# VH-VL binders against NAD kinase (nadK), part 36

Target 1, 268 residues: NAD kinase (nadK), of Syntrophomonas wolfei subsp. wolfei (q0aze0)
Amino acid sequence: MKIILVNNRFKENTEKKAQEIAGQLSALNVEVIIDNGLDEPYAGTVDFIMVLGGDGTMLRAARRYGQRAIPVLGVNMGTVGFLSNIEINELAEYLPLILREEYSLEARMMLEVAVFQQQSLLTRVFCLNELLLRSNSPRMLSFALEISGQKLEPYRGDGLIVSTTTGSTAYSLSAGGPIADPQLDAFIVTPVASHIINKRPLVVSPEREISLHLLEEREAIIGIDGQIKMDFGAENRVLIKRAPHPLLMVNLKAKPFFTSIDRSLQRQ

## First folded at step 16 (VH-VL)

Design LL4 (from JJ8 with heavy chain L101K)
Fold by ESMFold2, fold request of step 17:
Structure LL4 (fold): chain C 268 residues (1-268), chain A 121 residues (1-121), chain B 113 residues (1-113)
Amino acid sequence: as target 1 above (268 residues)
Amino acid sequence: QVQLQQWGAGLLKPSETLSLTCAVYGGSFSGYYWSWIRQPPGKGLEWIGEIYHEGSTNYNPSLKSRVTISVETSKNQFSLKLSSVTAADTAVYYCAREGLKHWTPYGMDVWGRGTLVTVSS
Amino acid sequence: DIEMTQSPDSLAVSLGERATINCRSSQSVLYRSYNKNYLAWYQQNPGQPPKLLIYWASTRESGVPDRFSGSGSGTDFTLTISSLQAEDVAVYYCQQYYTTPRTFGQGTKVEIK
């Protein structure tokens, strides 16, 4: 069995703990790859991914490995978020179940984001929470939103968020979007500081394709899960779809979403 | 390892339609753009167009009015039709994959063996 | 459209000597957000399809000998064969994949002198 341990090299308690857990697993003849964010993603086949840290570390793991359809376990190391399942001090208790592959999986929709130079693909990026289009200057953006070829009235404002339901409790929420049940597959489209009062958040079927492009030359940025930043100009467009594979989150311990909302949001 | 096998008619008369098919083996069809490229005898390479696995296309503007590229996803195949051919369309035609590394384009990494199409008069 | 211009059209080089092929694009092929040039080099032997040698201007494809190297950025690029071998006799093409249509240089024929 081969496992990836994902941690954040700038969070020293996760780095030390990852090395400790890797030692314990190696003693059980489990091959362990540590991904602290410094190296390229491990390219080989693995059976399981363990994320040590908070929601940010899970977002990186999802971006790197989410399309491989591998079970991913969030292990909380202090702050209760939305993406962890067990606490670090519980890991020894659950380890036998992990090794026997005796756990349930919860699927979480991901976004597939394709960035174009005119008609030419520049890159694809996968994300768990959201794409942010925002102005990179004091001036607001004028931009077009299309949903499955249907052109909406132009947007004017600081930007737009296209979020998964998992991302509904992240930046989308602070921009005025609804909290969504992460078991639903949907896009949540939330304007950021819209100049047009009647532009409201939209909840959109996951079968739709969402397209964005600027209507005027302005300096803009595409942000991915608050962690990746790409320049975005008038010659660019972005196409957003449901990713081919959801993130497969391991569920070892009941973590009811609705009864935990207030506590999880207070720690974010 | 990904392999491309291509086939189609090698001899055409003027005004006929060129039709070629390319099948993909040993790898994923989904997630990639698939291209057709041609090379007249003794000359350079000309990109004809590309198709994404879900069917969206980009064509070379010089050929756009005559070109149709299509997919048959259930068979992992894509095809080229070029209408109203003339002697100027005599070339070796290649299919190719537009490769990705870390989901970023890096060039055409897999090519078919080529099909010579001759347009007689 | 981005035009790709290669120089020279043909090149005769003694075995073991250095061969240098230049490629210029009419517009930048650099994706600044990734700091990557969307430029590839291909080798084509007679009667065969092109073979990818170098991508992102300077990265060798798997199985390509170390004597092949690429350099340059933006609009000006170079393919270098540090010590020419008999098997390197071929036509070489540069190609941009930053925009559509995809465009190739006209080719450079490399021969043994």
Scores: ipSAE 0.668, ipTM 0.862, lowest interface PAE 1.8, mean pLDDT 91
Fold by ESMFold2, fold request of step 17:
Parts: C-alpha cells; sequence; structure tokens
Structure LL4 (fold): chain C 268 residues (1-268), chain A 121 residues (1-121), chain B 113 residues (1-113)
C-alpha cells in the first residue's frame, strides 16, 4: 500500500508530526510519500492520500491530486474547518479501517479552469472552491460572462466568483452568495461589487460551460482557491467546466454539515 | 508509454486530397491537443494545425483554406485532409501530441514516425 | 504570427568543443504568471522525427544529457551543447507554443569540423 502524506511545512506545525506518522506507517510496511509543497506532485501509483492540516492544505491536495480518483482523508491538526474528517489524535483508532478500506466516500465537485491567450491554451488548473476574477487596480472591470454560449449583459464591478458548492462557504459567501449543500453539484456565480443593479448571484447546472473575458483593457487577475494568482488581460479568456473527476473525500467519522456551520465558519 | 502510429496513401496526383490518420496507443487521448506537422525534403518544419479531443481546431493561416483536421474519439484517432494538392505539398507528414506537465503545455513530446507523401508533377 | 529566427543556419564545431545556437522570436513567448517561456528545442537526426530536448526554454526533457542546456527569456534564446559528441550531429529547431500558429525556427545544422 502506498500513501501520500500532504502537509504544509510553514503552517500548523505539521512537519515534525508528518515525519512521525510516516515512520509509523513505514513500520506497518506502508510506503509513504511526503508532499510538503516544495516538490512536484508525486506521479506514481498511490492508493490513498492523507492531508494533515486545515482547509488550505486540503485545497492544495485537491488541486494536485483530485483528478486521480484517489481517496483523500482530511486530518485536523488544530483548527477545524469544513474539510477535515478526523482529529490527529484519532488516527491510530482509524488506521486499521483505512488499511482495510472500510470507509465511505463523499464526492465533491471540482472546477476545471482553462486559461487561454486568444485561442492558445496557457494552462489548466483544477480547484475545489472557486475561481475569482478581480480588478488588480483601483479601476473597475468591464467583462463578459457566457454560459454555454449564451452571452449575458456585460458586467461592471470589482469582479466575479465562480464557485463549487463546497466553495459556497468561502469567498462566495462574503460576496453575498448562498451557502450551498456540498452534496449538490452546481456552479455558484457571485458578482463582486457590481455596478449593475440586476446582477444577482446565479446557481448554474454543472453541465454548463462558463467563459469570461474582459471587454476593455484593464489590469486584472484570476485567483484559484485563494492560493494561485494569474494575470488576466484583454487578450485572455478563461473557460470553466465541471472537472472530469470529483474529489473523493473519505468519511470515517460523521461530520454533520448543517449543525456545524457556525462553528466551522468561526475557525476559517 | 504513449505512441503514435500514422498511415495513409503516400502517392498522389495533383488536385487530389491528401488523407492521413494517426492512432494513439498507450495513453490518454482526452485532454490533449493533437497536431500535424510537415517537412518538405531537405527543408524545415511547418505546423499545419491542431485539434482538441472534443473537436475544436486551430489551423496555420497559410493552409487554412485547404486543411481539415478531424477526430474519431471512439478509436483514439485523428486525421488530416489537405485538398487540391500540388508538388509543393510533397513532404514528410508527422502527427504529434502537445504535451502537458502540471497541466501546462511544454512542447510536442510524442511524434509519429512520419509518412512521406509524394505528389507527382 | 510569432516568427522564429535561428542563427546560424549551419555550424561546424570540433569534437569536444562548445556549440551555440541562437533563436529569436518576433514577440515575447513569456507567460509571466508562471515565469515560463513557452519555447522548446528539438533535435532531429536524418530520417527520424524531431525529439524534444528542452522545454520552457531551459528545462531538459527526461533522458537528455547534461551537456545540453537552454537559456534566455522573452524573445532571445540560446541552445548550448557544452562538449559536442558525434551523436550530436543533427539539425536543431526552436519552436514557440505561446500562440497559434505554432512556429518553428528554420533549423540549424550542427556538424563536426
Amino acid sequence: as target 1 above (268 residues)
Amino acid sequence: QVQLQQWGAGLLKPSETLSLTCAVYGGSFSGYYWSWIRQPPGKGLEWIGEIYHEGSTNYNPSLKSRVTISVETSKNQFSLKLSSVTAADTAVYYCAREGLKHWTPYGMDVWGRGTLVTVSS
Amino acid sequence: DIEMTQSPDSLAVSLGERATINCRSSQSVLYRSYNKNYLAWYQQNPGQPPKLLIYWASTRESGVPDRFSGSGSGTDFTLTISSLQAEDVAVYYCQQYYTTPRTFGQGTKVEIK
């Protein structure tokens, strides 16, 4: 059995603990690959991913490994968010179940984001929470949103968020979007400080394709899960689709979403 | 390892249509752009065009009026048609994959062996 | 279109000596957000398809010997073979993949002097 152990070398004091857990797993003849964010994602065959840390570390793991259809377990190391399943002090209790594959999986929709220079692909990025288009200057943006080829009236404002339902409790919420049940597949399209009074948040079928481009030259960026930043100009377009694979989140311990919303939001 | 096998008629008369097929083995067809490139004898490389697995195309403007690139996704194949050929279209034709590392383009990392197409005068 | 110009057209270098090939693009091929130049170098032996040597201007493809290196940014790029060996006799091409159409340099033939 081979496991990737994901940590953030600069946060949650996880580095020492990751080494200790890797040693424990190795003693059980489990091969462990540590991904602390410094090196390229591991490319070889892997059976399971264990994320040590908070929601930010899970977002990086999802971005790196979510399209590989590998079970991912969130292990909390301190601050409880929306994406951890067990506490670190419970790992020994649950480890036999992990090794026997005695757990359920919850699928979480991801976004596939493709950035273009005109018609030429520059990059693809997958994300769990959201894409943000925003101004990178004091000036507002004027931009076009198309949904499956249907051109909406132009937007004017600070930007736009396209999120998953999992991302509904992140930046989309602060911008006025709804909290969504993460078991639903949908896009949530939330304007940021729109000058156009009738531009309300939209909930959109996951089967749609969403595209964005600027209508005038402005300094803009796109942000991915609050962790990746890309310059975005008048010659760029971005295309957003449901990713081919959801993130497969491991459920070992019941984590009721609706009864824990306020507690989870306090700790973000 | 990904391999490309290509085939098609190697001898044509003027005004005929060049038709070549490239099949993809040992890897994913989906998620990539697939290109055709040609090289006249003793000369350099000319990109003809590319196709995404879903069918979207980009063509070299110098050839756009005569070129069609198509996919047959169920067979992991893509094809080139070049209409109204002349002796100037005599070349080795290659298929290639536009490679990705970390979901980012990095050049053409896999090539077919090439097919010499000769157009008689 | 981004035009790619290589120099020289032909280069004769003594075995074990350094070979240097220049490539210039008519427009920048730098994707600034990733700090990566969308420029590749290929080696082509007679009767063979091109083989990818260098990508993102300076990164060696797997299996390419250390004597090959790429440098430069924006519009000016260089392929260097630090100690020419007999198997390095080939034609070398630069290619941009920042925009369509994809364009190649005219090629540089490297020979042993």
Scores: ipSAE 0.658, ipTM 0.858, lowest interface PAE 1.9, mean pLDDT 91
Fold by OpenDDE, fold request of step 17:
Structure LL4 (fold): chain C 268 residues (1-268), chain A 121 residues (1-121), chain B 113 residues (1-113)
Amino acid sequence: as target 1 above (268 residues)
Amino acid sequence: QVQLQQWGAGLLKPSETLSLTCAVYGGSFSGYYWSWIRQPPGKGLEWIGEIYHEGSTNYNPSLKSRVTISVETSKNQFSLKLSSVTAADTAVYYCAREGLKHWTPYGMDVWGRGTLVTVSS
Amino acid sequence: DIEMTQSPDSLAVSLGERATINCRSSQSVLYRSYNKNYLAWYQQNPGQPPKLLIYWASTRESGVPDRFSGSGSGTDFTLTISSLQAEDVAVYYCQQYYTTPRTFGQGTKVEIK
């Protein structure tokens, strides 16, 4: 068995824990790779990914490995979030199950974000939570939103969020988006400070495609999961689709989503 | 390793339609843009167009009116049709893959061997 | 369209000597967000398809000898062969893949002096 431990090199406690866990796993004849984000994602085949930290670390892990159809376990290390399944102090208890592959998987839809220069692909990014388009200045942004070829009225506002259902409890929620069942596949399109008061978010079928482009020659920003920042100009286009592969989140422990929403959100 | 094999008629008369097919072996067809490039004898390279595995296309404006690129995903193949050919269309035609590094294009990393198409006058 | 212009059209260099090929794009091919230039260099031998040598302006493709190097940013790029070998005799092309249509330089023929 080969396992990737994903941690945050800027969090000393996660680094130490990763080393400790690596030692434990090695003693059990498990091959371990530690990914603290410093290097490129490991290119080889692995059987399991263990994320040590919080939601942010999980998001990074998802972006790095989410398209490989590898089980990903979130191990919370004292943070509040929605993406961890067990606590770090529970790991020893569940380790035998992990090694025996005695766990269930929950598929979470991811976004495929393609950024274009005119019609030329610049890059693709897969992410678990959301894409944010926002103004790079105090001025409102004007942009076009198209859903499966249907052109909506020009949008003016600070920005727009396209989120997965997993991401519904992230920035989308703060922007007034609905809380979505993470077991549901859908896009949530949430306006950010639209010039239209009470502009409502859209729940969009995962079978559809969402495209964005600016209607003015200004600089905007694309944000991915609140961690990646890209410049976005008038010559750029964004195409958002459902990622071809969902993130396979490991369920070792029952974690009731709906009963934990208030508690989790109040602590954030 | 990914390999491209291409075939089609190599001799055409003016006004006929050039038809070439490229097949992908040893790798994924999905996720890539696939291009056609041509090279007249003793001259440089000209990009004809590309097709994404899902079917979206981009064509060189200079050839757009005559070019059709299609894909047959079930066969891992994509094809080029160039209508109303003239002597100016005589060239070696290559199919190629736009490679990806971490889902970012980095150039044409795999090429077919090329097919000489001669348009007789 | 982004026009690509190479210089010189032909270059004769002695074995073991440095060969330098320049490529200029009519507009920048720098993707600022990634700080990557969408510029590639190809080597083509007679009767063969082009072979990718350098991508993102300065990164060598796998298997490419270290005597090949790419440099530059924005609109001006250079391919350098630090020590020309006999097998390096070929035509070299730069190509931008920042926008469509993809465009190539006119090519530079490198020969042994």
Scores: ipSAE 0.919, ipTM 0.969, lowest interface PAE 0.5, mean pLDDT 95

Design LL5 (from JJ8 with light chain Y34F)
Fold by OpenDDE, fold request of step 17:
Structure LL5 (fold): chain C 268 residues (1-268), chain A 121 residues (1-121), chain B 113 residues (1-113)
Amino acid sequence: as target 1 above (268 residues)
Amino acid sequence: QVQLQQWGAGLLKPSETLSLTCAVYGGSFSGYYWSWIRQPPGKGLEWIGEIYHEGSTNYNPSLKSRVTISVETSKNQFSLKLSSVTAADTAVYYCAREGLLHWTPYGMDVWGRGTLVTVSS
Amino acid sequence: DIEMTQSPDSLAVSLGERATINCRSSQSVLYRSFNKNYLAWYQQNPGQPPKLLIYWASTRESGVPDRFSGSGSGTDFTLTISSLQAEDVAVYYCQQYYTTPRTFGQGTKVEIK
């Protein structure tokens, strides 16, 4: 068995724990690769990914490995979040199940974000939570939103979020979006401080495509999962689709989403 | 290793339609832009156009009115049609893949061997 | 369209000597967010398709000898062959893939002096 341990090199506690766990796994004849974000994602074949930390680390892991159909386990290290399945102190208990591959998988839809220079592809990004388009200044943006070829009225506001259902409890929530069942596949399109008062968020079928471009000659920002920042100007376009592959999240422990949502939100 | 094999008629008369096909072997067809490039004898390279595996196309404006690029995903093939050919369209035609590094294009990393198409009366 | 201009059109260099090819784009091909230049260099031998040598202006494609190097940013780029070998005799092209249409330089023929 070959396992990737994903941690955050900027969090010393996760780095140390990754080394410790790596040693333990090695003692059990498991091949281990540590990914702390310093290097490029491991390109070889692996059987399992263990994410040590919080939601942020999971988001990074999803972007790095989410399209490879590898089971991904979130191991919480004392943070509040929605993407971890077990606690670090429970790892020893569940390790035998992991090694025997006795666990369930939950598929989580990811976004495929394509950024263009005019009609030329600049890059594609796969992400678990959301894309954010926002102004790079105190002034509102004007941009065009199109859903499956349907051109909506020009949008004016601070920005727009396109989120997965997984991402519904992230920035979309803070912007007034609905809390979505993570077992659903859907886009959530949430306005950020629209010029239109109480502009409602949209729940959009995962079969549709969403496109955005600016209607003015100014610079904006695209944010991915609150971690990646890209400049977005008048010559840029963004196309958002459902990613061809979902993230396969490991379920070792029952974690009722709706019974814990209130507790989690109250702690934030 | 990804390989491109291309074929089509190499001799045309003026006003006829050039038709070439490129087949992809040894790798994924999905996720990539596939291009056609031509090179007149003793001249440089000219990008004709591209097609995404889902069917979206971009054409060189200089050829847009005469060019059609299509895809047949079930066969991992894409094709080029160039209508109303003249002697100026005589060239070696290449199919190519625009490679991706971390889902970001980085150039034409795989090329077909080329097909010489001669237009003569 | 972004116009690509190479210089010189032809270059004769002695074996073991440095060969330098310049490429200029009419518009910047730098994507600031990535700090990457969407510029590639190709080598083409007679009767063969072009071969990718350098991408992102300065990164060697796998299998390319280290005597090949790319440099530059924005609109001015350079391909350098530090020590010309016999097998390096070819036509070299720069290409931008920042916008459509994709455009190539006119090519530089490298020969042995």
Scores: ipSAE 0.918, ipTM 0.969, lowest interface PAE 0.5, mean pLDDT 95
Fold by ESMFold2, fold request of step 17:
Structure LL5 (fold): chain C 268 residues (1-268), chain A 121 residues (1-121), chain B 113 residues (1-113)
Amino acid sequence: as target 1 above (268 residues)
Amino acid sequence: QVQLQQWGAGLLKPSETLSLTCAVYGGSFSGYYWSWIRQPPGKGLEWIGEIYHEGSTNYNPSLKSRVTISVETSKNQFSLKLSSVTAADTAVYYCAREGLLHWTPYGMDVWGRGTLVTVSS
Amino acid sequence: DIEMTQSPDSLAVSLGERATINCRSSQSVLYRSFNKNYLAWYQQNPGQPPKLLIYWASTRESGVPDRFSGSGSGTDFTLTISSLQAEDVAVYYCQQYYTTPRTFGQGTKVEIK
């Protein structure tokens, strides 16, 4: 059995704990790969991914490994969030179940984001929460949104968020979008400081394809999960679809979403 | 390792349609752009076009009116049709994969062996 | 369209000597957000398809000998063979993949002498 331990190299507590857990697993003849964010993602096959840290560390793990359809367990290291399942001090209790694969999986929709220079692919990025298009200057943007070939009236404002239901409690919420049940598959399209009154947030079928491009030459950026930034200009286009694979989150311990919303939002 | 095998008729008369097929072995078909490139005898390389595994295409504008690239994902195959051929279309035709590292293009990393297509005078 | 121009058209060098090939693009092929030049170099031996040597302007493809190196950014690029060997006799092409249509340089024939 081979496991990836994902931690954050800038947090001493997670690095030390990752080494301890790696030692425990090695003693059980489990092969362990540590991913602290410094090196490229491990390219070989693995059976399980354990994320040590908060939601930010989980977002990085989802981008790196989410499309490999591998179980991912969030282990909380002290900061309450939406994406951890167990606490670090409970790990020894649950480890036998992990090794026997006696757990359930919860699927979380991801976005596939393809960025183009006109018609030529520049890159694809997968994300768990959202894509943000925003102005990178004092001037507002004028941009076009197309949904499955249907061209909406032009947008004018600071930008736009396209999020998953998991991302509904992140930036989309601050911009006026709804909280969505993460068990649903949907896009949530939330304008940012729109000057066009009829531009309300939209909830869109996950079967749709969403495209964005600028209508005027302006400095803009594309942000991915608040962690990746890309310049975006008049000759660029972005296409957004449901990713081929959801993030497969391990569920060992009941964590009721609706009764925990207020506590989780206070900590994020 | 990914391998490309290509086939089709190698001798044509003027006005006929060139038709070539490329099959993908030993790797994933999905997630990639697949290209056709040609090389007239003793001359350089000319990109004909590309197709994404889901069917969207980009063509060289110089050939767009005569070229069609198609995909059959269930067979891991893509094909080239070039209509109304003349002697100027005599070339070696290659299929190739646009390579990806961390979902970012890095050039054409796998090529077919080539098919010489001759258009009679 | 981004036009790719190679120099020289042909090159004859002695075994063990350095060979240098220049490639210029009519527009920048640098994607600044990733700091990557969408520029590749290929080697083509007689009767064979092209083989990828260098990608992102300066990164060697797996299995390519250390004597091959690429440099440059934006619009001006160089392929260098530090110590030419007999098997390096081939035609070399640069190619941009930043925009469509994809375009190749006209090629540079490298020979021993």
Scores: ipSAE 0.647, ipTM 0.859, lowest interface PAE 1.9, mean pLDDT 90
Fold by OpenDDE, look of step 16:
Structure LL5 (fold): chain C 268 residues (1-268), chain A 121 residues (1-121), chain B 113 residues (1-113)
Amino acid sequence: as target 1 above (268 residues)
Amino acid sequence: QVQLQQWGAGLLKPSETLSLTCAVYGGSFSGYYWSWIRQPPGKGLEWIGEIYHEGSTNYNPSLKSRVTISVETSKNQFSLKLSSVTAADTAVYYCAREGLLHWTPYGMDVWGRGTLVTVSS
Amino acid sequence: DIEMTQSPDSLAVSLGERATINCRSSQSVLYRSFNKNYLAWYQQNPGQPPKLLIYWASTRESGVPDRFSGSGSGTDFTLTISSLQAEDVAVYYCQQYYTTPRTFGQGTKVEIK
C-alpha cells in the first residue's frame, strides 16, 4: 500500500504530525509520500490520500489529486469544518481499517472550471467548493451568464458564485445561497450583492454547462475555493461543468450532516 | 506511450475534398484538444484547426469556410475535411495533440507521421 | 491573429559554438496570472514531424539535451543552443498557443559552418 499525506504547508504542527505518521506507516511497511506544498502534485500511483488539517487543506488536496479517483480521508487537527471525517487522536484507532480498506466512500461532485483567452484554453481547474467571479474594484461588475446556451439577463453586482453542493456551506452560504445535501449533485449559482435586490440563487442540473464573461472592459477576479486567484478580463471566458470524476471521500465514522448543521454553522 | 496514426488519400484533383483521419493509441482521448497542421513542401507550418474530445472546434479563419474537423470518440479518432482543394493545398498534413501539464496547455507534444497530399490536374 | 516572426531565416554555426534564434510575437503571449508565456519551440528534421523542445518559453521537454535553452517574456523570445552538435542541424520553429489561431514563426534553418 502507498499513501500520500497532504498537510497544511503553512502550519508547522501539521508537518510535524505528517512526519510522525509517516514513520508509523513505514514501520507497518506502508510506502508514504508527504505533500507539504510540493511544487507539483506527486505523479506516482497512490492507493490512499490522508489529509492532515482542516477544510482548506482538503480543498487543496482535492484540487491536486481529486481527479485521480483515489480515496481521500480528512483528518481534522483541531479546526472547525465540514470536510474532515475523523480527529487526529482517532487515527490510531482507525488505522487498521484504513490498511484493510474497510471503509465506505462518499462521492462528492467537483467543478471543472475552464478559463479561456477568447476561444483558446488557458487552463482547467477542478475544485470541490466553488468558483467566484468578483469585481476588482468598488464598482459593480456587469457580466453575462449562460446556462446550456440560454442567455440570462445581464448580471450587475459585486460578483457571482458557482458552487457544488459540498460548497453550499462555504462562501455561497454567506452570500445567501441555500444549504444543499452534499449527497446531491447540482450547481448552486449565488449572486454576490446583486444590483437587483433579493435576486434569487439558482439550483442547476449537473448536466448543464455554465458560461461567464464580462460585458465591460474591466478587470475582475476569478477565485477558486478561496485559495486560487486569477485575473479575468473582457477577453476571457469561463466555462463550468461537472468534473468527470467525483472526489471519493472516505467515511470511517458516521457524521450526521443535518442534525449538526446548525451547530457547525454557528461555529464558523 | 501515446501515438497518433493517420491515413487518407494522398492524391486529389482540383475541387475535390481532402479527407484525413487520425487515430489515438496508448493514451486518453478525453480531455485534450486535437489539431491538424499542414506544411507545404519547403515551407513553414500552418495550423488548420482543432477539436476538443467532446466535439467543440476552432478553425483558422483563413480556412474556416472550407474546413470541417470531426470526432468519433468511440474509436478515439478525429478527422479533417478540406473542400474545394487547389494546388495551394498541396502539403504534408499532420495530426497532433496539444499536451497538458496540470490541465494547462504547453504545446503540441505528440505528432502523427504526416500524410502528403498532392493536388494536381 | 498573433504574428510570429523569427530571425534569422538561416544560421550557420561551427560545431561546438553557440547558436541563437530569436522569435517575436505581435502581441504578448504572457498569461500574467500564471506568469507563464504560452510560447513553444520545435525542432524539425527532414521528413519528420516537428518535435517539441521548449514550452512555456523556457522549460525543456523531457529528453531534450541541456544545451537547449529558451528565454524571454512577453513578445521577445530566444532559443539558444550553447554548443552546436551535428544532430542539431534542423529547422526550428517558435509557436504561440495563447490565442487561436495557433501561429508559428516562419522557421530558422540551422546548419554547420
Scores: ipSAE 0.914, ipTM 0.966, lowest interface PAE 0.5, mean pLDDT 95

